# Designs tried in a protein design chat: VH-VL binders against q8ixk2r445to577. Part 13

Target 1, 133 residues: q8ixk2r445to577
Amino acid sequence: FFGMLQNKGLTDYCFDYNPPDENQIVGHQVILYLCHGMGQNQFFEYTSQKEIRYNTHQPEGCIAVEAGMDTLIMHLCEETAPENQKFILQEDGSLFHEQSKKCVQAARKESSDSFVPLLRDCTNSDHQKWFFK

## First folded at step 1 (VH-VL)

Design o36 (framework fv_cosibelimab)
Fold by ESMFold2-Fast, scan of step 1:
Structure o36 (fold): chain C 133 residues (1-133), chain A 121 residues (1-121), chain B 112 residues (1-112)
Amino acid sequence: as target 1 above (133 residues)
Amino acid sequence: EVQLVQSGAEVKKPGSSVKVSCKASGGTFSDYAISWVRQAPGQGLEWMGVIIPIFDTANYAQKFQGRVTITADESTSTAYMELSSLRSEDTAVYYCARGPDYYSEYYMDVWGQGTLVTVSS
Amino acid sequence: NFMLTQPHSVSESPGKTVTISCTRSSGSIDSNYVQWYQQRPGSAPTTVIYEDNQRPSGVPDRFSGSIDSSSNSASLTISGLKTEDEADYYCQSYDSSNYYVVFGGGTKLTVL
């Protein structure tokens, strides 16, 4: 699958990656932003290795969650996906982070008025359900 | 931890106005929305309005539009709710509550202790 | 504006499970977050569930929230009922079209 990764509960919001420095695409948090339908910073690819890739720029980025954290951060993709970069897109639309046993949920970013995807205990909430558009 | 401390009980006559204060201590004030919610004796919770100090904006429930004014003084970390043209049915406990802003859809995570306003002739 | 409808009262015995519903009159319940507040007599409300199903620190895991799209409702479930759970419970959501916070009418929980 590829395209804009949209939230079922936060209906107009998509995964978005727009780092402050266009020449350094790794190390920053993935956010949620209004879906604009133009790809670019909202274009992601879900691969057979269960990666969520950001490959509109080089080098290609892969979304990861570091041990003990709940934020989704852009890392460099590897030839073999490490466990912290593996997300299982389930039949019900849940995005399950295999290493932590948690699900990706649309949530408000601390001390700000923006939304971000965060790891939370898995539930049947529409805020934990995602689809490619 | 943040606490919201409200002013004391008031007894008012019909036609007058009341101004209730809500002071934040031990945490941030300006970065959050402050909602006002009232509860008449034996009745449910009723949302009156909200102020978002950082955006310099206030929104009010239509029922109270024109009678309620919500303000904030960031220098003292105090929010105020003023209700004018008081009627006996305005007798209620008035709560202030802090929460994230619009993007968390005004979820209220910290509540004041409440202020009883009694309107009687 | 939409309304949130709760049962006026529910009762159950200690140790049992109770579920309180909150039904949205128009628009999808999935469109906005649902919060749940507990209010004991003489006290200010406190949050037991936020963002549909999250528990604040200090709230026992006996409290859970869920959404049922088919009935257009949210539910608060309290398991292992204790006498201290006796309180009024309010659901709350947000009307994005009218910039308006909506409370349910409240449910009085009596623990027998």
Scores: ipSAE 0.000, ipTM 0.505, lowest interface PAE 16.0, mean pLDDT 84

Design o37 (framework fv_cosibelimab)
Fold by ESMFold2-Fast, scan of step 1:
Structure o37 (fold): chain C 133 residues (1-133), chain A 120 residues (1-120), chain B 112 residues (1-112)
Amino acid sequence: as target 1 above (133 residues)
Amino acid sequence: EVQLVQSGAEVKKPGSSVKVSCKASGGTFSDYAISWVRQAPGQGLEWMGVIIPIFDTANYAQKFQGRVTITADESTSTAYMELSSLRSEDTAVYYCATEYDYGSWYFDLWGQGTLVTVSS
Amino acid sequence: NFMLTQPHSVSESPGKTVTISCTRSSGSIDSNYVQWYQQRPGSAPTTVIYEDNQRPSGVPDRFSGSIDSSSNSASLTISGLKTEDEADYYCQSYDSSNYYVVFGGGTKLTVL
């Protein structure tokens, strides 16, 4: 699957990655933003290794969650995907982070009016359901 | 214990607008989504729209798109529903209701209702 | 948008069990939670079941909810019927594709 990764509960919001510095593509948080069609900052690929890959820049970025954290951040992709970069897109639309056993949920960014995907305990909430468009 | 308190009954003329308020007494709306649901006399429940204050997002049923505006003021824990271009068919009891868990759409608290009568 | 279809009315004797169905016209009933609300004349609705089968605090265990994927329906079951159970009952779900809350047409329960 590839394209825009859209949230079912927070209608018209998609995964978005727009780092402030083009020379520092990794280390920043993935955000949610209004879907604009197939654009550079909103184009992601779901791979057979269960990665959510950002191919707009070189080297390629892969979404990861560090142990003990709940934010999704951009890391460098590796030849063999590490466990912290593996997300299972389930049939009900849940995006399950295998290493933490938590689900990706649309949430408000702390101290901000912006939205971000965060790890939360898995529920049947539509804010935890995602699909490629 | 939180309860929702709505503004009082209104009588309006066709073509006018009405703005109904819904205040969280004893608590805050910051952790909830607030929906507006109406019920015409002797009829069923009809969803009009929702605002999710923490996401600054409002969505409306297509039937009301362009006529309804839902807003929330987190500082006063008050939600508002404004309906314009009123017709006699808009005569109904208007309820505000909070959603316990975003995405499950469970309305855990309901306001007492506001009767809006549209007549010439 | 999909529709939720309920019987217009049901009736049963005190002490018996009644079941009210709520059928989804398109898409799977399993894809979204179903809630059930009770509304007595002159009152705002109150929740008797949320998230398919959960009871709010204060709702007696005579009320239960269930999902039947094969008939694409949700059901509210009320056992040990009492006269105070007379009310209109509404099922409600959510259309995640259109971001729209759907209510059933309501069922009038009469306890004879």
Scores: ipSAE 0.007, ipTM 0.545, lowest interface PAE 11.4, mean pLDDT 84

Design o38 (framework fv_cosibelimab)
Fold by ESMFold2-Fast, scan of step 1:
Structure o38 (fold): chain C 133 residues (1-133), chain A 122 residues (1-122), chain B 112 residues (1-112)
Amino acid sequence: as target 1 above (133 residues)
Amino acid sequence: EVQLVQSGAEVKKPGSSVKVSCKASGGTFSDYAISWVRQAPGQGLEWMGVIIPIFDTANYAQKFQGRVTITADESTSTAYMELSSLRSEDTAVYYCARSDTYYYESSGFDYWGQGTLVTVSS
Amino acid sequence: NFMLTQPHSVSESPGKTVTISCTRSSGSIDSNYVQWYQQRPGSAPTTVIYEDNQRPSGVPDRFSGSIDSSSNSASLTISGLKTEDEADYYCQSYDSSNYYVVFGGGTKLTVL
């Protein structure tokens, strides 16, 4: 699948990657932002290796969560996807990070009205359900 | 199986210094921030400061600036809190507490040490 | 710096529901996440709620957290009260302007 990865509960918001410097494409947190329908910063690919890939720039980025953390950060894609970059997109829209046994949830960013995707204990909440547009 | 284990109780004289240790086990030590929080008898929780090993930096509450030093030794997975110029008002249980190093500002404390009683008496 | 204000004590009978408030004195309660810690006598605090309304693994669903922007407050609600819930409860947030972790004054819950 590919397109804008939109949240079912936070209905106007999509995965968004907008690093401060376009030449430093990795190492920053993935955010949620109002869906604009234009692709660009909100265009992601879900691959057969269970990666969520950001391939609009070179080198290509893959979303990862490091052990013990709950933030989704952009790292370099590897030839064989490491476990921290694998997300299982289920039929009900849940996005399951197998290494941590947690689900991706739309959550409020701590110091603002902004939103971010974070790992949380899996629930049946619409805030944990995602789909490509 | 994350556990924070602190050093034992101390009795100190006014004007002296105390250094309390907090050894972390389970997980990668440098991935987490370690804060120190104290509690005087019958009182509430008071934050003293934090060490963020990955950034090699410590931040302190204004009240303790100049008297507290928080350090970390990654080789032993141990954080230390040293408080100088001790007063009777410093008698308290001192806790170390772990935070996600990226989020000590926001996510709070997921694991706490058992506490170390420091008694300052003349 | 801002303060977080909690009632000094609350009491309720077993099986009932109790709510403990935590009011921020300046700036919006929505500006920073709120955590809740339970401290039983002689023990270190343990987390019952983090990031406003999340429960750590092992915390019963009787514990819930909420935010009320209109009163500038966070609340901890405990339903189906049990005697083992008797403890001091502390709310905690962060002052991003001053790089300071703020604790509420604590609430003693008595289950009679």
Scores: ipSAE 0.000, ipTM 0.507, lowest interface PAE 16.5, mean pLDDT 84

Design o39 (framework fv_cosibelimab)
Fold by ESMFold2-Fast, scan of step 1:
Structure o39 (fold): chain C 133 residues (1-133), chain A 120 residues (1-120), chain B 112 residues (1-112)
Amino acid sequence: as target 1 above (133 residues)
Amino acid sequence: EVQLVQSGAEVKKPGSSVKVSCKASGGTFSDYAISWVRQAPGQGLEWMGVIIPIFDTANYAQKFQGRVTITADESTSTAYMELSSLRSEDTAVYYCAREHNPEYTGFDYWGQGTLVTVSS
Amino acid sequence: NFMLTQPHSVSESPGKTVTISCTRSSGSIDSNYVQWYQQRPGSAPTTVIYEDNQRPSGVPDRFSGSIDSSSNSASLTISGLKTEDEADYYCQSYDSSNYYVVFGGGTKLTVL
């Protein structure tokens, strides 16, 4: 699967990654933004190794969740995907993070006017359902 | 303290349009989505649509698509609902309601309601 | 879109317990959170339960919410009924196919 990764509950919002420096892609949080259909910052690939890969910049980035955290952060892709970079896109649209056993949920960024994907206990909420467009 | 204050009652003729305002005070306006819900006399609650002010994006119930427009002005912390081509069946109390979307779907604060009467 | 079905009216004496059901016509009740709103005559609705079973600050613990997956329904239970509980009660959920808010038809609670 590849394309825009859209939330079923928070309609019109997609995974978005816009690093301030195009040559330094790591360390910044993945956000949710209005789906624009132009690729670039919203173009992701779901790989056979269960990675969510960002191919717009070189070197390629892979979404990860650091130990003890609930935010999705861009990390460098590795030859063998580490456990913190593995997400299972389930039949019901849930995006399950294997290492933490939690699901990716669309959520408001704390004390902010922005929305972000983050890890929460798995529920049947549409805000935890995702699909590639 | 959060409060949603709506504009006053309106009496309109069939075929005209009405624009109801909902001013939010307290809290951060852009942190929340604002829905519009109507209630005809003696009837239940009917959802019309929602706007997320931070991105000026709106979604509408299919029944009202083409007739309803929901907008927001962040500078005045005010949401608007405009309903066109009014019919007698549109006579109702119109409520704005705030929801913390996406962390939970549900309305934590409601406006006082605006009665719109459509009569010839 | 699905429908949420509530009884048209319920009645009970002060001090007793009443339960109002909200049944989802298609798809699982567990698919989306259920909220409950109270509307007293002449007033705007106010939230008494959110996210299936949570109470907002200021709502008495006499109000509780629950989900029954086997009957595909949510329930609002009000114990120790008081005359001020007399109101219309609405359940509400979210349609999984769209951003579409669904309300139940409402239940008129009479306390007498």
Scores: ipSAE 0.000, ipTM 0.517, lowest interface PAE 14.4, mean pLDDT 83

Design o4 (framework fv_cosibelimab)
Fold by ESMFold2-Fast, scan of step 1:
Structure o4 (fold): chain C 133 residues (1-133), chain A 121 residues (1-121), chain B 112 residues (1-112)
Amino acid sequence: as target 1 above (133 residues)
Amino acid sequence: EVQLVQSGAEVKKPGSSVKVSCKASGGTFSSYAISWVRQAPGQGLEWMGVIIPIFGTANYAQKFQGRVTITADESTSTAYMELSSLRSEDTAVYYCARSPYYGSGRPFDYWGQGTLVTVSS
Amino acid sequence: NFMLTQPHSVSESPGKTVTISCTRSSGSIASNYVQWYQQRPGSAPTTVIYEDNQRPSGVPDRFSGSIDSSSNSASLTISGLKTEDEADYYCQSYDSSNHYVVFGGGTKLTVL
């Protein structure tokens, strides 16, 4: 699968990664932003190794969750995907993070009108359902 | 209705610094990009840098790296551009401009009215 | 890094058609969207074309944009030229490699 990774509950919002500095492409949080249809920083690929890749730049970025955290951040992709970079895209559209055993949910950023993907206990909520457009 | 309102004109001496403000009203502030663009008398538009408040970091055009600092205060929906070590060639109208998303190739949808900064004597 | 090059000035009579070019020095012009801004003396720029060929609400259909990959350029075309079209016009694109906004040098349009 590849394309814009859109939320079923927040129907206008897509995974988005747009750090202001290309030389510092890793370490920043993945956000949700209005789907613009142009690919670019909203273009992601789901791989056979269960990675969510941001592959518009070399070296390629892979979404990860650090131990004890609930935010999705950009890391460098590795030859063999580490456990913190593995997500299972399930038949119902849920995105399950294997290492933490939690699901990716569209949520409001604290004290803001901005939205971000966060790890939460798995539910049947449309805010935890994702699809490539 | 979205508006970007900038601080008033400034007259500065060479070697000093200037800090221009850009207050956004209406709409979403944190997830939009605010760029600063200047225009010297009779010259074209020159992009200086951008801030995306949700990331808390800014990116600058190579020409201005080391002299410009762009910051944002989300609580007041205000972006700031500070330019140091002013020279006469920094005399220009400075604009803030909003894009729906930095890096996505989207147009600047709203512009501030501009702030004239004059560096003399 | 790349540059966008525009002619410094262009002039034409009322009722005629004028075309302003914007040429990208490296990389494909089609790799990133091109916007066009109109700036009158004493005013901030306003968008007349976005995403290569789209018109904002309120911009007359006399304004159109196009991309030509063979010349590696974008063009702004204004038909049925009116005196109120006199302004400076700027093209703008995005350098995704450096995360830079790039403006063309600007074109002064005179309607004589």
Scores: ipSAE 0.007, ipTM 0.557, lowest interface PAE 9.8, mean pLDDT 84

Design o40 (framework fv_cosibelimab)
Fold by ESMFold2-Fast, scan of step 1:
Structure o40 (fold): chain C 133 residues (1-133), chain A 120 residues (1-120), chain B 112 residues (1-112)
Amino acid sequence: as target 1 above (133 residues)
Amino acid sequence: EVQLVQSGAEVKKPGSSVKVSCKASGGTFSDYAISWVRQAPGQGLEWMGVIIPIFDTANYAQKFQGRVTITADESTSTAYMELSSLRSEDTAVYYCARLDSYYEGYFDYWGQGTLVTVSS
Amino acid sequence: NFMLTQPHSVSESPGKTVTISCTRSSGSIDSNYVQWYQQRPGSAPTTVIYEDNQRPSGVPDRFSGSIDSSSNSASLTISGLKTEDEADYYCQSYDSSNYYVVFGGGTKLTVL
C-alpha cells in the first residue's frame, strides 16, 4: 500500500515527516498533521518487508524505533529490513511494532498543537488504528 | 505562565449586540484554538464556537449560526466574540477557553468569565 | 451529532470513592478523547482529566479517568473524597463529523 497513512480515531490526521533541514532527511521524529491530500511530506509506502518508507527524497527513509524508546524516527532504509523497522499492519488497522511488541498510537505532545505517533501497549482504541488513503 | 484575561461585565438592551474580548498572555497565541463557552445562571456549559488562527477559520455551533462571530487579532493576542440580536435568555457568563490542540483538544486554560446581562 | 449523558447529581461522604459516568449516545466512545472539568462555585472550570485518563500537573492522583467500550461510556473516579472536591463536573468530547465540541450536562458532586 501507499499514500496518506491516516488515523481512524484522530480522523483528520496523517503521518507526516517534515525535517527542519531539507539536506538531512534522517534522524528526526515522525509527527501527525492534518491530512492535506497533496502527498509530499505525508506520502508513505508500506512494503512487503513490513517497512513504512518515506520516498520523497533519495536516499529513502524508513521509520524505525530505537531500543527502549517510544518515538518513531526516520532512519536510512537497509537492504534487509532490520527488526526495529518492521511494523505489521493488521486486519483491524493496528500497526504492531514487532521488536517492541507494542502498537503505534496517535498521541498529543504534552498539551500542544502537536500530535505524534508513539509506541503504547496494544489496545482496541481507534487511536491505534491506521489506514492508507 | 499562560493567562486568558477577559473584558468586564456588560449590561445590554434586547436587540443590541455585545463584543467580549479575551487577551492571551504567555505562550504563542497563533498556535492554539480559542473557543467560547457560555453558562446561563444555574445551567451547564454550552459551546458556542471556535477560532483556529493558524487556519484563519472559525466554526460555530448550529444554535448560534448567524448571530455569533468569533475573530482573532494575532498582533494583540486577543480573541473576540460578538453576539448580535440579544435576548434575555442570552444572559450568561461567557468564557473564552484555549484548546491545547485545534483537533480533539482539551481546554487547558480558561478566562475568568464575563457576565453579560440582557435586560430592558 | 451525539450527546453525552451524565447523572445530574452524586453524593458521598468524606474518605469514600465516587464514580461519575458519561455515556455517548451514538458512535463509539473510543472514537474521540474524553476530558473532565471541575467547576467550583463562582469559578471558571479547570481540567482534572484529559485524553481519557491523563492528569494535568497539580491534580492529585485521587482523580482518575477510564473508558468502558461495552457501555459506550467514560468515567471519572475520585477516591479519598475531600470537602474541597464538592463541585460540578463536566465531561467533554469531540464530534469529528462537524468539528463540534460536545459537553455533558454536568454532575453536581456533594460531599457530606
Scores: ipSAE 0.000, ipTM 0.526, lowest interface PAE 14.3, mean pLDDT 84

Design o41 (framework fv_cosibelimab)
Fold by ESMFold2-Fast, scan of step 1:
Structure o41 (fold): chain C 133 residues (1-133), chain A 120 residues (1-120), chain B 112 residues (1-112)
Amino acid sequence: as target 1 above (133 residues)
Amino acid sequence: EVQLVQSGAEVKKPGSSVKVSCKASGGTFSSYTISWVRQAPGQGLEWMGVIIPILGTANYAQKFQGRVTITADESTSTAYMELSSLRSEDTAVYYCARDRYSSGYPFDYWGQGTLVTVSS
Amino acid sequence: NFMLTQPHSVSESPGKTVTISCTRSSGSIASNYVQWYQQRPGSAPTTVIYEDDQRPSGVPDRFSGSIDSSSNSASLTISGLKTEDEADYYCQSYDSSTRYWVFGGGTKLTVL
């Protein structure tokens, strides 16, 4: 499915990808921002390969987590999804990053009052529950 | 390399309509949105609306609803803004500007502006 | 619905520092990012600050942005003023309730 990927606990916040430099779309952190409902920077697709794809840019971007990191960053999608780009969307709404065995949580960005999705130990918190709208 | 080029100045009579074009070059047209902003002589910037090509949807500021229509033609990478029922108060420079319709994205490229003069 | 209010004009001498404020009438200034645009006479606006405090490539580090929650305002600060900084400056933010972009009224900066 596809749409705006929203957080259950952090009401009205959506996955958002807005790179600082349009000439370097890949390699920057995915953020959370107030949902505006107009798509584009907040439009994502969850694929059968367990990818979270950003199709607004060509070539398509895929959310990934580098080894030892807890931030979600944008990488180029590959024909066969690498393990660091696979997220399991569970029935309860959790996004489980299989390679790290951690869940995606809505969290405050360090040194800022803005919000970002980060990998954290899995809990039953609503801040770790996600849905498409 | 990215440029927005607008059509030339227009002089229109009250009650008529005007259609201004904005042609984008460089970059992927469908990956961005085009907003329209006007500026009356000696006045500030006023947002009129936006066309979102990827959704095929346009949104308009309340003051312009019913009078403004914003469209896009992806094959020519051109956005259009048509304003009807013109009055002298519509005399302004009209700008197109590129954005991604996200709270965190600036209007990063602007057209040169099109002066529309409404007079009898 | 909210308004963004700026002073109509500010002036300062070359080499000095000037600050232009942008005050949000309702809701928190921090609810949405603030952008700043520079417009010289006869020209289209250009971005000098985005996402509250970020500079586009090519914009001198003399330009900086900040947010002050106590006054519910954003500020554009220009240090080491140069004659070429003379322009109108506009703040801009997004209104999530109306889904409209909102511009401030603009500030004319004179460098004398």
Scores: ipSAE 0.008, ipTM 0.606, lowest interface PAE 8.7, mean pLDDT 85

Design o42 (framework fv_cosibelimab)
Fold by ESMFold2-Fast, scan of step 1:
Structure o42 (fold): chain C 133 residues (1-133), chain A 122 residues (1-122), chain B 112 residues (1-112)
Amino acid sequence: as target 1 above (133 residues)
Amino acid sequence: EVQLVQSGAEVKKPGSSVKVSCKASGGTFSSYTISWVRQAPGQGLEWMGVIIPILGTANYAQKFQGRVTITADESTSTAYMELSSLRSEDTAVYYCARGYYDSSGKYYFDYWGQGTLVTVSS
Amino acid sequence: NFMLTQPHSVSESPGKTVTISCTRSSGSIASNYVQWYQQRPGSAPTTVIYEDDQRPSGVPDRFSGSIDSSSNSASLTISGLKTEDEADYYCQSYDSSTRYWVFGGGTKLTVL
């Protein structure tokens, strides 16, 4: 699966990654942004290792959640995906983070007009449902 | 320092095809998109389509679907726009334009080629 | 599908302020970012405003952009007009439903 990872509840918003320095892609938070279907910052690959890979730049990045946190951060991809980089895209559209047993939810960033994906307890909310394209 | 350099002016007969090139210098070719925009004499800007090199995909405005093809060659950092079944109404300056996300994650056309005049006459 | 409508021409004296509007025919103007391009005679367009109100490096402070949801319009405002500002100005936005870029018809600015 490859393309824009779009939210069912926030229908205009897609996963987006925009590092402040395009040569330093690791360590920043993944955001949600208006879907445009053209820019490289919104194109992700879902792999057979259950990674969400940011592969439009070199080196390739993989979305991860660090222990005890709820934010999605860009890490370097590994030859064998570590548990914190594994997300199960389920048939109902939920994106389940295997290590934490939580689901990715579209949420408003604190004191901001912006939105971000965060780990939350799994619910049947449309804000926790995702699809490619 | 980024430049988009386009091929030279062309004169074509009705019913023929034209292929205009746009060579990017500076920056990584795959890190952006290339759109094609035309402008008939004395008229406004008209978007024709875009190529997303990393996806290997192109999208075209409805008016041009079926007779425009946009391609990219990563090895030469060159994008191409081919327009077939030319008519006198296709006489225009054709521009390539780079789409790029700035560091804040926002998208717009940041650089334009110098333009290529295509004249279609019998 | 939507259209962006601009006045065909505007004119103003040097040193004064001019505003060029860009009205969206359907859907909210705020739904997608608006850019503004300047095209001087015989030249390719250049960006003067991107994403509603941002200025590229090198564009002077006298250029500004704004959005007015009440009139469903974007505006380009140029203060302290100079003769070098004489050009055609185009607004542009993105149509998420078609995935097309849409240009306004263009406005010819004459500085008298």
Scores: ipSAE 0.007, ipTM 0.544, lowest interface PAE 12.1, mean pLDDT 83

Design o43 (framework fv_cosibelimab)
Fold by ESMFold2-Fast, scan of step 1:
Structure o43 (fold): chain C 133 residues (1-133), chain A 120 residues (1-120), chain B 112 residues (1-112)
Amino acid sequence: as target 1 above (133 residues)
Amino acid sequence: EVQLVQSGAEVKKPGSSVKVSCKASGGTFSSYTISWVRQAPGQGLEWMGVIIPILGTANYAQKFQGRVTITADESTSTAYMELSSLRSEDTAVYYCARSHYGSGRYFDYWGQGTLVTVSS
Amino acid sequence: NFMLTQPHSVSESPGKTVTISCTRSSGSIASNYVQWYQQRPGSAPTTVIYEDDQRPSGVPDRFSGSIDSSSNSASLTISGLKTEDEADYYCQSYDSSTRYWVFGGGTKLTVL
């Protein structure tokens, strides 16, 4: 699966990654932004290793969650996907992060008006439902 | 602080083209998108399209596809809207409006507007 | 593709409360965030409410926004009405299927 990863509840918004340096794509938080339909910063691939890959820049990035954190950040992809980079896209649209046992939810970033994907306790909320478009 | 400053009023003949500029000050230009919205005399707001400078791409409302071109020059922090094949129905005030790429989810700043009059 | 419908005009006396509705023609109003813009005569629009119910800095708390899924509409409520509130008000939402911003037709508020 590949394309724009859009939220069912927050339907204006897609996963977005806008690194400030095209040659250094790691270390920044994944955000949500208005779905523009032009690929690029909103183009992701879901792999058989349960990775969410950012293939627009070289080297390729993989979305990860660091221990104890609830934010999604970009890491370098590895030959064998580590547990912190694995997300199960379930048939109901939920993105389950195996290592933390939490689900990805569209939410406001604290102390700002930005929307971001965050790890939250799993619920049946449409804000936790995602699909490729 | 942020300000959007547009070029001055223009009077055009039917069939000609007009190019309106919108210069942004304050903040990093590439962190924003610029939309163009028009308003005919006594009428409502109509969205025309948007340029996303960080991607170098623009998207247009179907009504204006083929007639409108929106561009941006990051070195001068200026967005442009060019409308071709002008008709009397294109007489309107044209506004540029900003939305922050990473944080603003609405049109947080608007230009002062540019009146374009199309008459013979 | 959807349309946003507003009343053409509303009027109320100073000090009273007025509510302006914005009804979505197809799909749920709750599917996409709603913004409200104020346009005084001769001026560019300014934001009074964004993302359903948020106020930009500098907008007084007399302005509030809400969503009603049962009527498929958003509302802008202005309490303690002042003469300076006299303006046209526009609702706006994003259509993710077309990737277009959609404006309502606008409501002229007269403060008598």
Scores: ipSAE 0.007, ipTM 0.603, lowest interface PAE 9.2, mean pLDDT 85

